# Ledger of designs, part 6: VH-VL binders against Isomaltosyltransferase (ctsY)

Target 1, 124 residues: Isomaltosyltransferase (ctsY), of Sporosarcina globispora (Bacillus globisporus) (q8rqv0r968to1091)
Amino acid sequence: VEYEAEFGVQSGVSTNTNHAGYTGTGFVDGFETLGDNVAFDVSVKAAGTYTMKVRYSSGAGNGSRAIYVNNTKVTDLALPQTTSWDTWGTATFSVSLSTGLNTVKVSYDGTSSLGINFDNIAIV

## First folded at step 19 (VH-VL)

Design a5 (from a2 with heavy chain G108A M109F)
Fold by OpenDDE, look of step 22:
Structure a5 (fold): chain C 124 residues (1-124), chain A 122 residues (1-122), chain B 109 residues (1-109)
Amino acid sequence: as target 1 above (124 residues)
Amino acid sequence: EVQLVESGGGLVQPGRSLRLSCAASGFTFDDYAIHWVRLAPGKGLEWVSGISWDSGSIGYADSVKGRFTISRDNAKNSLYLQMNSLRAEDTALYYCAKDRWYRKDSYAFDVWGQGTTVTVSS
Amino acid sequence: QSVVTQPPSASGSLGQSVTISCTGTSSDVGGYNYVSWYQQHPGKAPKLMIFYVSKRPSGVPDRFSGSKSGNTASLTVSGLQAEDEADYYCSSYAGSNLVFGGGTKLTVL
């Protein structure tokens, strides 16, 4: 299941459409400073380990974001540089989810780096 | 201190050329897009031109396309605006302005110079 | 070229709130969230007050806030102070250009 970043609960960020290759109706822009974040309500039928994919663009260099699940930091996700701002990459990691509703938050923390464009997350 | 300093303004006749310069200091110049913005007497701010950190992307306002050329020398921390075929309506105070984002266009300018005046009159 | 419209003037008394509008089209203000606001005092360079519609640079008081609905962005100055008297300009990305509004002269009464 995919969740578009432009439909997430946003704090400190904005949305745009001025780069090609995004999914949905747009992407999250202005994702650049401490406190910036996008949160999603993710529901699963069974508790367990899932694969999470983060689709992003990072034309300026190697980026990083903190991932929170149910208010607990689970990882700092590396977002390698993409060829350009019109090129999108996918970062993948394993995540533990509880039965029912989970809150997944992609956040700019103290260990995070660079402004990125954020397109979507997928839980598989 | 982060600052931009414009120079090269002056009085010229229509049809003549003028070259503006902008000297940057206090920040890593080659990490930011830089722009020219002008303020004509009795009018408002007008975007003139912009150039990305690596000169890979350049833009011009319709009013100056074909006449003005923006360039930069990152080794000299300098921005330039070559203005050809000048018109009376090009008369303005010309600012250079720094984009706030690292190697990305935000179209939000967080640092401005004090400007250099260009007057085009017969 | 896109035209972005601001009221030529606005006024408010000390301590009051004033809102300045910036109206464009779906090709600029309504199409992108690259909306910025600048304050300019006489004889001074413009100062960035708001970017990305509603974000404040460090050092800008929280009395300044930005929002957008449809093709209209708004700058609100609350708790109006004497030093807030200045010209205010909005700007928006417009696909291939940056466009500024015509500016608003804010008078503090």
Scores: ipSAE 0.018, ipTM 0.673, lowest interface PAE 5.9, mean pLDDT 93
Fold by OpenDDE, fold request of step 25:
Structure a5 (fold): chain C 124 residues (1-124), chain A 122 residues (1-122), chain B 109 residues (1-109)
Amino acid sequence: as target 1 above (124 residues)
Amino acid sequence: EVQLVESGGGLVQPGRSLRLSCAASGFTFDDYAIHWVRLAPGKGLEWVSGISWDSGSIGYADSVKGRFTISRDNAKNSLYLQMNSLRAEDTALYYCAKDRWYRKDSYAFDVWGQGTTVTVSS
Amino acid sequence: QSVVTQPPSASGSLGQSVTISCTGTSSDVGGYNYVSWYQQHPGKAPKLMIFYVSKRPSGVPDRFSGSKSGNTASLTVSGLQAEDEADYYCSSYAGSNLVFGGGTKLTVL
């Protein structure tokens, strides 16, 4: 299941469409400052370990975002530099989810770096 | 201190040329897009031209296309605006302005110079 | 070339709130969230007050806020102070260029 960043619960960020290759109706822009975040309600039928993918663009260099699940930080996700702001990468990691609704938050916290464009997350 | 300083303004007759310079200091110049914005007497701000951090992208306002050329010398931390075929309507205070986003266009300028005055008159 | 419109003037009393509009089209203000606001005092360079529609640079008081609906962006200055008297310009990405509004002279009464 894929969740578009532009439809997440946003704080401190904006959305735009001027870079090619995004999915959905746009991408999250202005994701560069402490406190900026996008949260998603993710539903799974069974508790367990899932694979989460984060689609992003990081044209300026290697970035990083903190991933929170149900208000607990689960990882600092490395976001390697993309060729340009019109190209997108996918960062993948394993995450434990509880049965039913989970809140997944992609956040710029004290361990994060660089501004990025954020397109979507996917849970598989 | 982050600073931009414009120079090269002056009084010229229509049809003549003028070259403006902008000297940057206090930040890594080659990591930011830089723009020219002008303020004509009694008018508002007008975007003139912009150049990306690596000179890979350049833009001009329709009013100056074909007459003005923006360029940069990252080794000298300098921005330039070659203005040819000057017209009376080019009379303005010309600012150079730094984009706020590191190696990206955010179209928001967080640092401005004091400006240099260009007067085109017969 | 896109035209973005601001009211030529606005006014408010000390401590009051004033909103300045910036109206464009679906090709600029309404098409992108690259809307910025600048404050300019006489004889001074413009100062960035708002970017990305509603984000504030560090050092800008939170009494300055930005929003957008449709093709119109708005700058709201709450708790007006004497030093807020200045010209205010909006800007917007317009696909092939950047456009500024005509500017609004804000008078504090």
Scores: ipSAE 0.925, ipTM 0.963, lowest interface PAE 0.5, mean pLDDT 97
Fold by ESMFold2, fold request of step 25:
Structure a5 (fold): chain C 124 residues (1-124), chain A 122 residues (1-122), chain B 109 residues (1-109)
Amino acid sequence: as target 1 above (124 residues)
Amino acid sequence: EVQLVESGGGLVQPGRSLRLSCAASGFTFDDYAIHWVRLAPGKGLEWVSGISWDSGSIGYADSVKGRFTISRDNAKNSLYLQMNSLRAEDTALYYCAKDRWYRKDSYAFDVWGQGTTVTVSS
Amino acid sequence: QSVVTQPPSASGSLGQSVTISCTGTSSDVGGYNYVSWYQQHPGKAPKLMIFYVSKRPSGVPDRFSGSKSGNTASLTVSGLQAEDEADYYCSSYAGSNLVFGGGTKLTVL
């Protein structure tokens, strides 16, 4: 299931369209201040380990973002440099989710690095 | 201190050429996009041209396209504006300005020089 | 050459608030979130006050705030002080260009 960043709950960030290749209606950038994030309501039928895929662009270098589940930080996800700001990568991470509703955040915190363009997440 | 220092302004006749320089210090020049912005009498600020940190993206205002060429020499921490076919309307104080974001365009300029004056008059 | 409109002047008394508008189109102010505001005192270089519509650079007081609705961005200066008297310019990404407004002269009465 795919969750577009531009339809997540955005805090300190905004949607833009000035680079091609995003899914949906845009991508999110503006990660600068600690706590800037996009949050998603992710519902699953069974507790367990799921694969999260993060679609992003990181033209400035090897970036990273913190992943939070239900307000607990679960990893610093590496976002390897893309060829340019017009190319997109996918970073993959395993997440443990509870039955029912989970809040998943892609966040800029004290261990995060660089500006990135954030397109979507997929939970598999 | 983070500084941008423009030079090369002067009085020139219409149709002539002039080359502006911008010397950067106090920051890693090749990590930022740099732009030329001018302040014209009676018109306020006008964006002229911009160039990305690696010269991979270059833009010009329609009013200068085909006449002006922006370039940078990252080894010398220098930005240039070659201005050909100058017109009276190009008369302005020309600023060099640094984009705020590391190797990403914000189109927000957090460091400016004091400018160099170009006067185009017959 | 500019498609962004600002009022040529604005005024307010010490301690009051003033709002300066920046009106563009869906191809600039309305289409992107790359909107900035600059303060310029006479004989000085512009100073970035607001970027990314509403973010403040370090060292800019909280009394400066930015917002956007539709094709109009706004700069609000609250708690006016004498040193706020200056020219104010907005800028917006416009696809292939960056565009500035014509500027607003703010007078503190």
Scores: ipSAE 0.672, ipTM 0.906, lowest interface PAE 1.4, mean pLDDT 93
Fold by OpenDDE, last read:
Structure a5 (fold): chain C 124 residues (1-124), chain A 122 residues (1-122), chain B 109 residues (1-109)
Amino acid sequence: as target 1 above (124 residues)
Amino acid sequence: EVQLVESGGGLVQPGRSLRLSCAASGFTFDDYAIHWVRLAPGKGLEWVSGISWDSGSIGYADSVKGRFTISRDNAKNSLYLQMNSLRAEDTALYYCAKDRWYRKDSYAFDVWGQGTTVTVSS
Amino acid sequence: QSVVTQPPSASGSLGQSVTISCTGTSSDVGGYNYVSWYQQHPGKAPKLMIFYVSKRPSGVPDRFSGSKSGNTASLTVSGLQAEDEADYYCSSYAGSNLVFGGGTKLTVL
C-alpha cells in the first residue's frame, strides 16, 4: 500500500509539482525545519514488523528524517543525496505496527538534516 | 555576520553599460542561489535576475532579458550583473539578495545588501 | 510577465489586526507555494517576514502570519505595533521568474 505525501496530514509543509518524476498529484516541499512533519494513517490486519519505504528527493546532500509511530520515535531514516531535485530515491526501514490503525509520521526533529522533497511512503 | 555588499552603481547615459558587483561574506556563498532585485524611485520591488547555487539555473525578468547578464564567481564570493543597453527605466536601487534554502530554491530572500544606485539619464 | 496585486494601502490601530492580500493567478500565487512577504522601512533593505506561504524566519514575531487560498495569499499582522508601519511586499514564483506585488503601505493609527 502506497500513501502519497501530498495526502498526508501536513504540518509546517506544503505541496508542489515543479520537479519531474513524482508520483500522484505532487510532492511535499518546504520540509526543512524543526517541527515539520507529515503523518499517515496506516492500518494493518495483524500486529508485527513491517517494511516501509520512503520515496524522496534530496538534491542538496544527505538528509535525514525521524520516523514516529503512534507518537513514539522508532528510527532516524537516512536519505542519501539524489542526483538532482528531479531524481528520486527510496529509503527503507522496519517498523513495528499494532493491529488496526497506526499513525506513521515522517518528521524533522532535532536529529534531522537538510530540506528534502517527500513523494510517498509505502508498506511493502 | 552574514553580509552582502553591492557596488558598481553610478550615473550613465541611455545605451551605455554598467557592471554591478555583490560581495558576500559570513556564509557559504556557493551553497545558495543569489538574486538581484531593484527598487525604482516611487515604485515597488522588482525581481531582476537570479542564479542558482551551482549556476545550473539562471533567470531574468522580461524587462531585462537580452540586456542583462547575471554571473557568479564562487571562488571570490561574488555575484555580478552586467547591464547593457541601459534605459531610463532601469534607474533604481539594486539589491543583491540571498536565497534562504541550502542548495535549493525557496525564492525567499533572507539576506539583502544595502543596495547600489544606478541612474540612467541623458 | 505575471502581475500580482496588493492593495496600495492598509491601516489599523495599535493592538488590532490587519490583513494584506496578494492576488495573482494560477501561474504564480495559485500555482506554487513559493510565496514570500517582505517588510521595508524607509531607507532600509527589505526584511523577509514570511516564506513558503506561512513559514516564519527565526526572529520574526509570531504575530506575523501567512496563508493562501486559491490565487490569493495573505499576510496578517496581529497586535499591531508602531514599528510595524512600513511597506509590505509579497512575492511569488511564476514558473520562469519571480514577481513582486506592488506593495502595501501599512499605517498604524
Scores: ipSAE 0.890, ipTM 0.955, lowest interface PAE 0.5, mean pLDDT 97
Fold by OpenDDE, look of step 21:
Structure a5 (fold): chain C 124 residues (1-124), chain A 122 residues (1-122), chain B 109 residues (1-109)
Amino acid sequence: as target 1 above (124 residues)
Amino acid sequence: EVQLVESGGGLVQPGRSLRLSCAASGFTFDDYAIHWVRLAPGKGLEWVSGISWDSGSIGYADSVKGRFTISRDNAKNSLYLQMNSLRAEDTALYYCAKDRWYRKDSYAFDVWGQGTTVTVSS
Amino acid sequence: QSVVTQPPSASGSLGQSVTISCTGTSSDVGGYNYVSWYQQHPGKAPKLMIFYVSKRPSGVPDRFSGSKSGNTASLTVSGLQAEDEADYYCSSYAGSNLVFGGGTKLTVL
């Protein structure tokens, strides 16, 4: 299941379409300041460990975002530099989810770095 | 202190050339896109040209395409605008302006110089 | 080149709110969320007040706010103060270049 970033619950960010290669109707832009985040409602039928992927562009360098699940930080996700802002990478992480509805939040916190473009997040 | 200082303005006749310079200090110059914006007397701001942090992307307003050339020397923390075939309508105060985003175009300029005046008159 | 339109003038009394519009097309203001607003006092360089439609740079009071609907972006200045009297310009990414609005002279009565 894939969730487009532009349809997530956004705080402090914007959306745009001026770079090629995004999925959906756009991508999250302006994701560069402490407190910025995009949250998604993710439902699973069974509790367990799942693999998730974040599709992003980071033309400026190596970035990082914090991943929160149900308001608990679970990891700092490294986002290696992409060739350009028109190229997109995928970063993978494992996450424990509860049965039913979970909130997965991609956040810029005190451990995060650089502005990135955020395209989508998916459960593999 | 982050600062941009324009120079090279002056009075020239139509058809002549002029080269503007912008000296940057107080920030890592080669990490930001830099732009030229002008303000003609009695008119509003007009975007003239922009160049990305790595010079990989360059843009010009339609009004100056083919006549103006933007360039940068990151080693000298300098931005340039070569203006050829100048016209009366190029008369303006020319600002250099820094993009706010690190190694990305945000199309928002958070630092401006005080400008250098270009007057094109016969 | 795209044309972005602002009202040439706006006014409001001290403490009141005023909204300045910036109308473009689906190829600029309506097409991208790269709308910025600048304040310019006489003899001074422009100052960035809003970017990405609604984000404020550090140091800009929260009484300045930005929004967008369709092809029209808006700058709202609430709690007007004397120092808010200035020219205000919107700008927008337009695919191949940047475009500025014609500017709005804001008078505080």
Scores: ipSAE 0.468, ipTM 0.866, lowest interface PAE 1.5, mean pLDDT 95

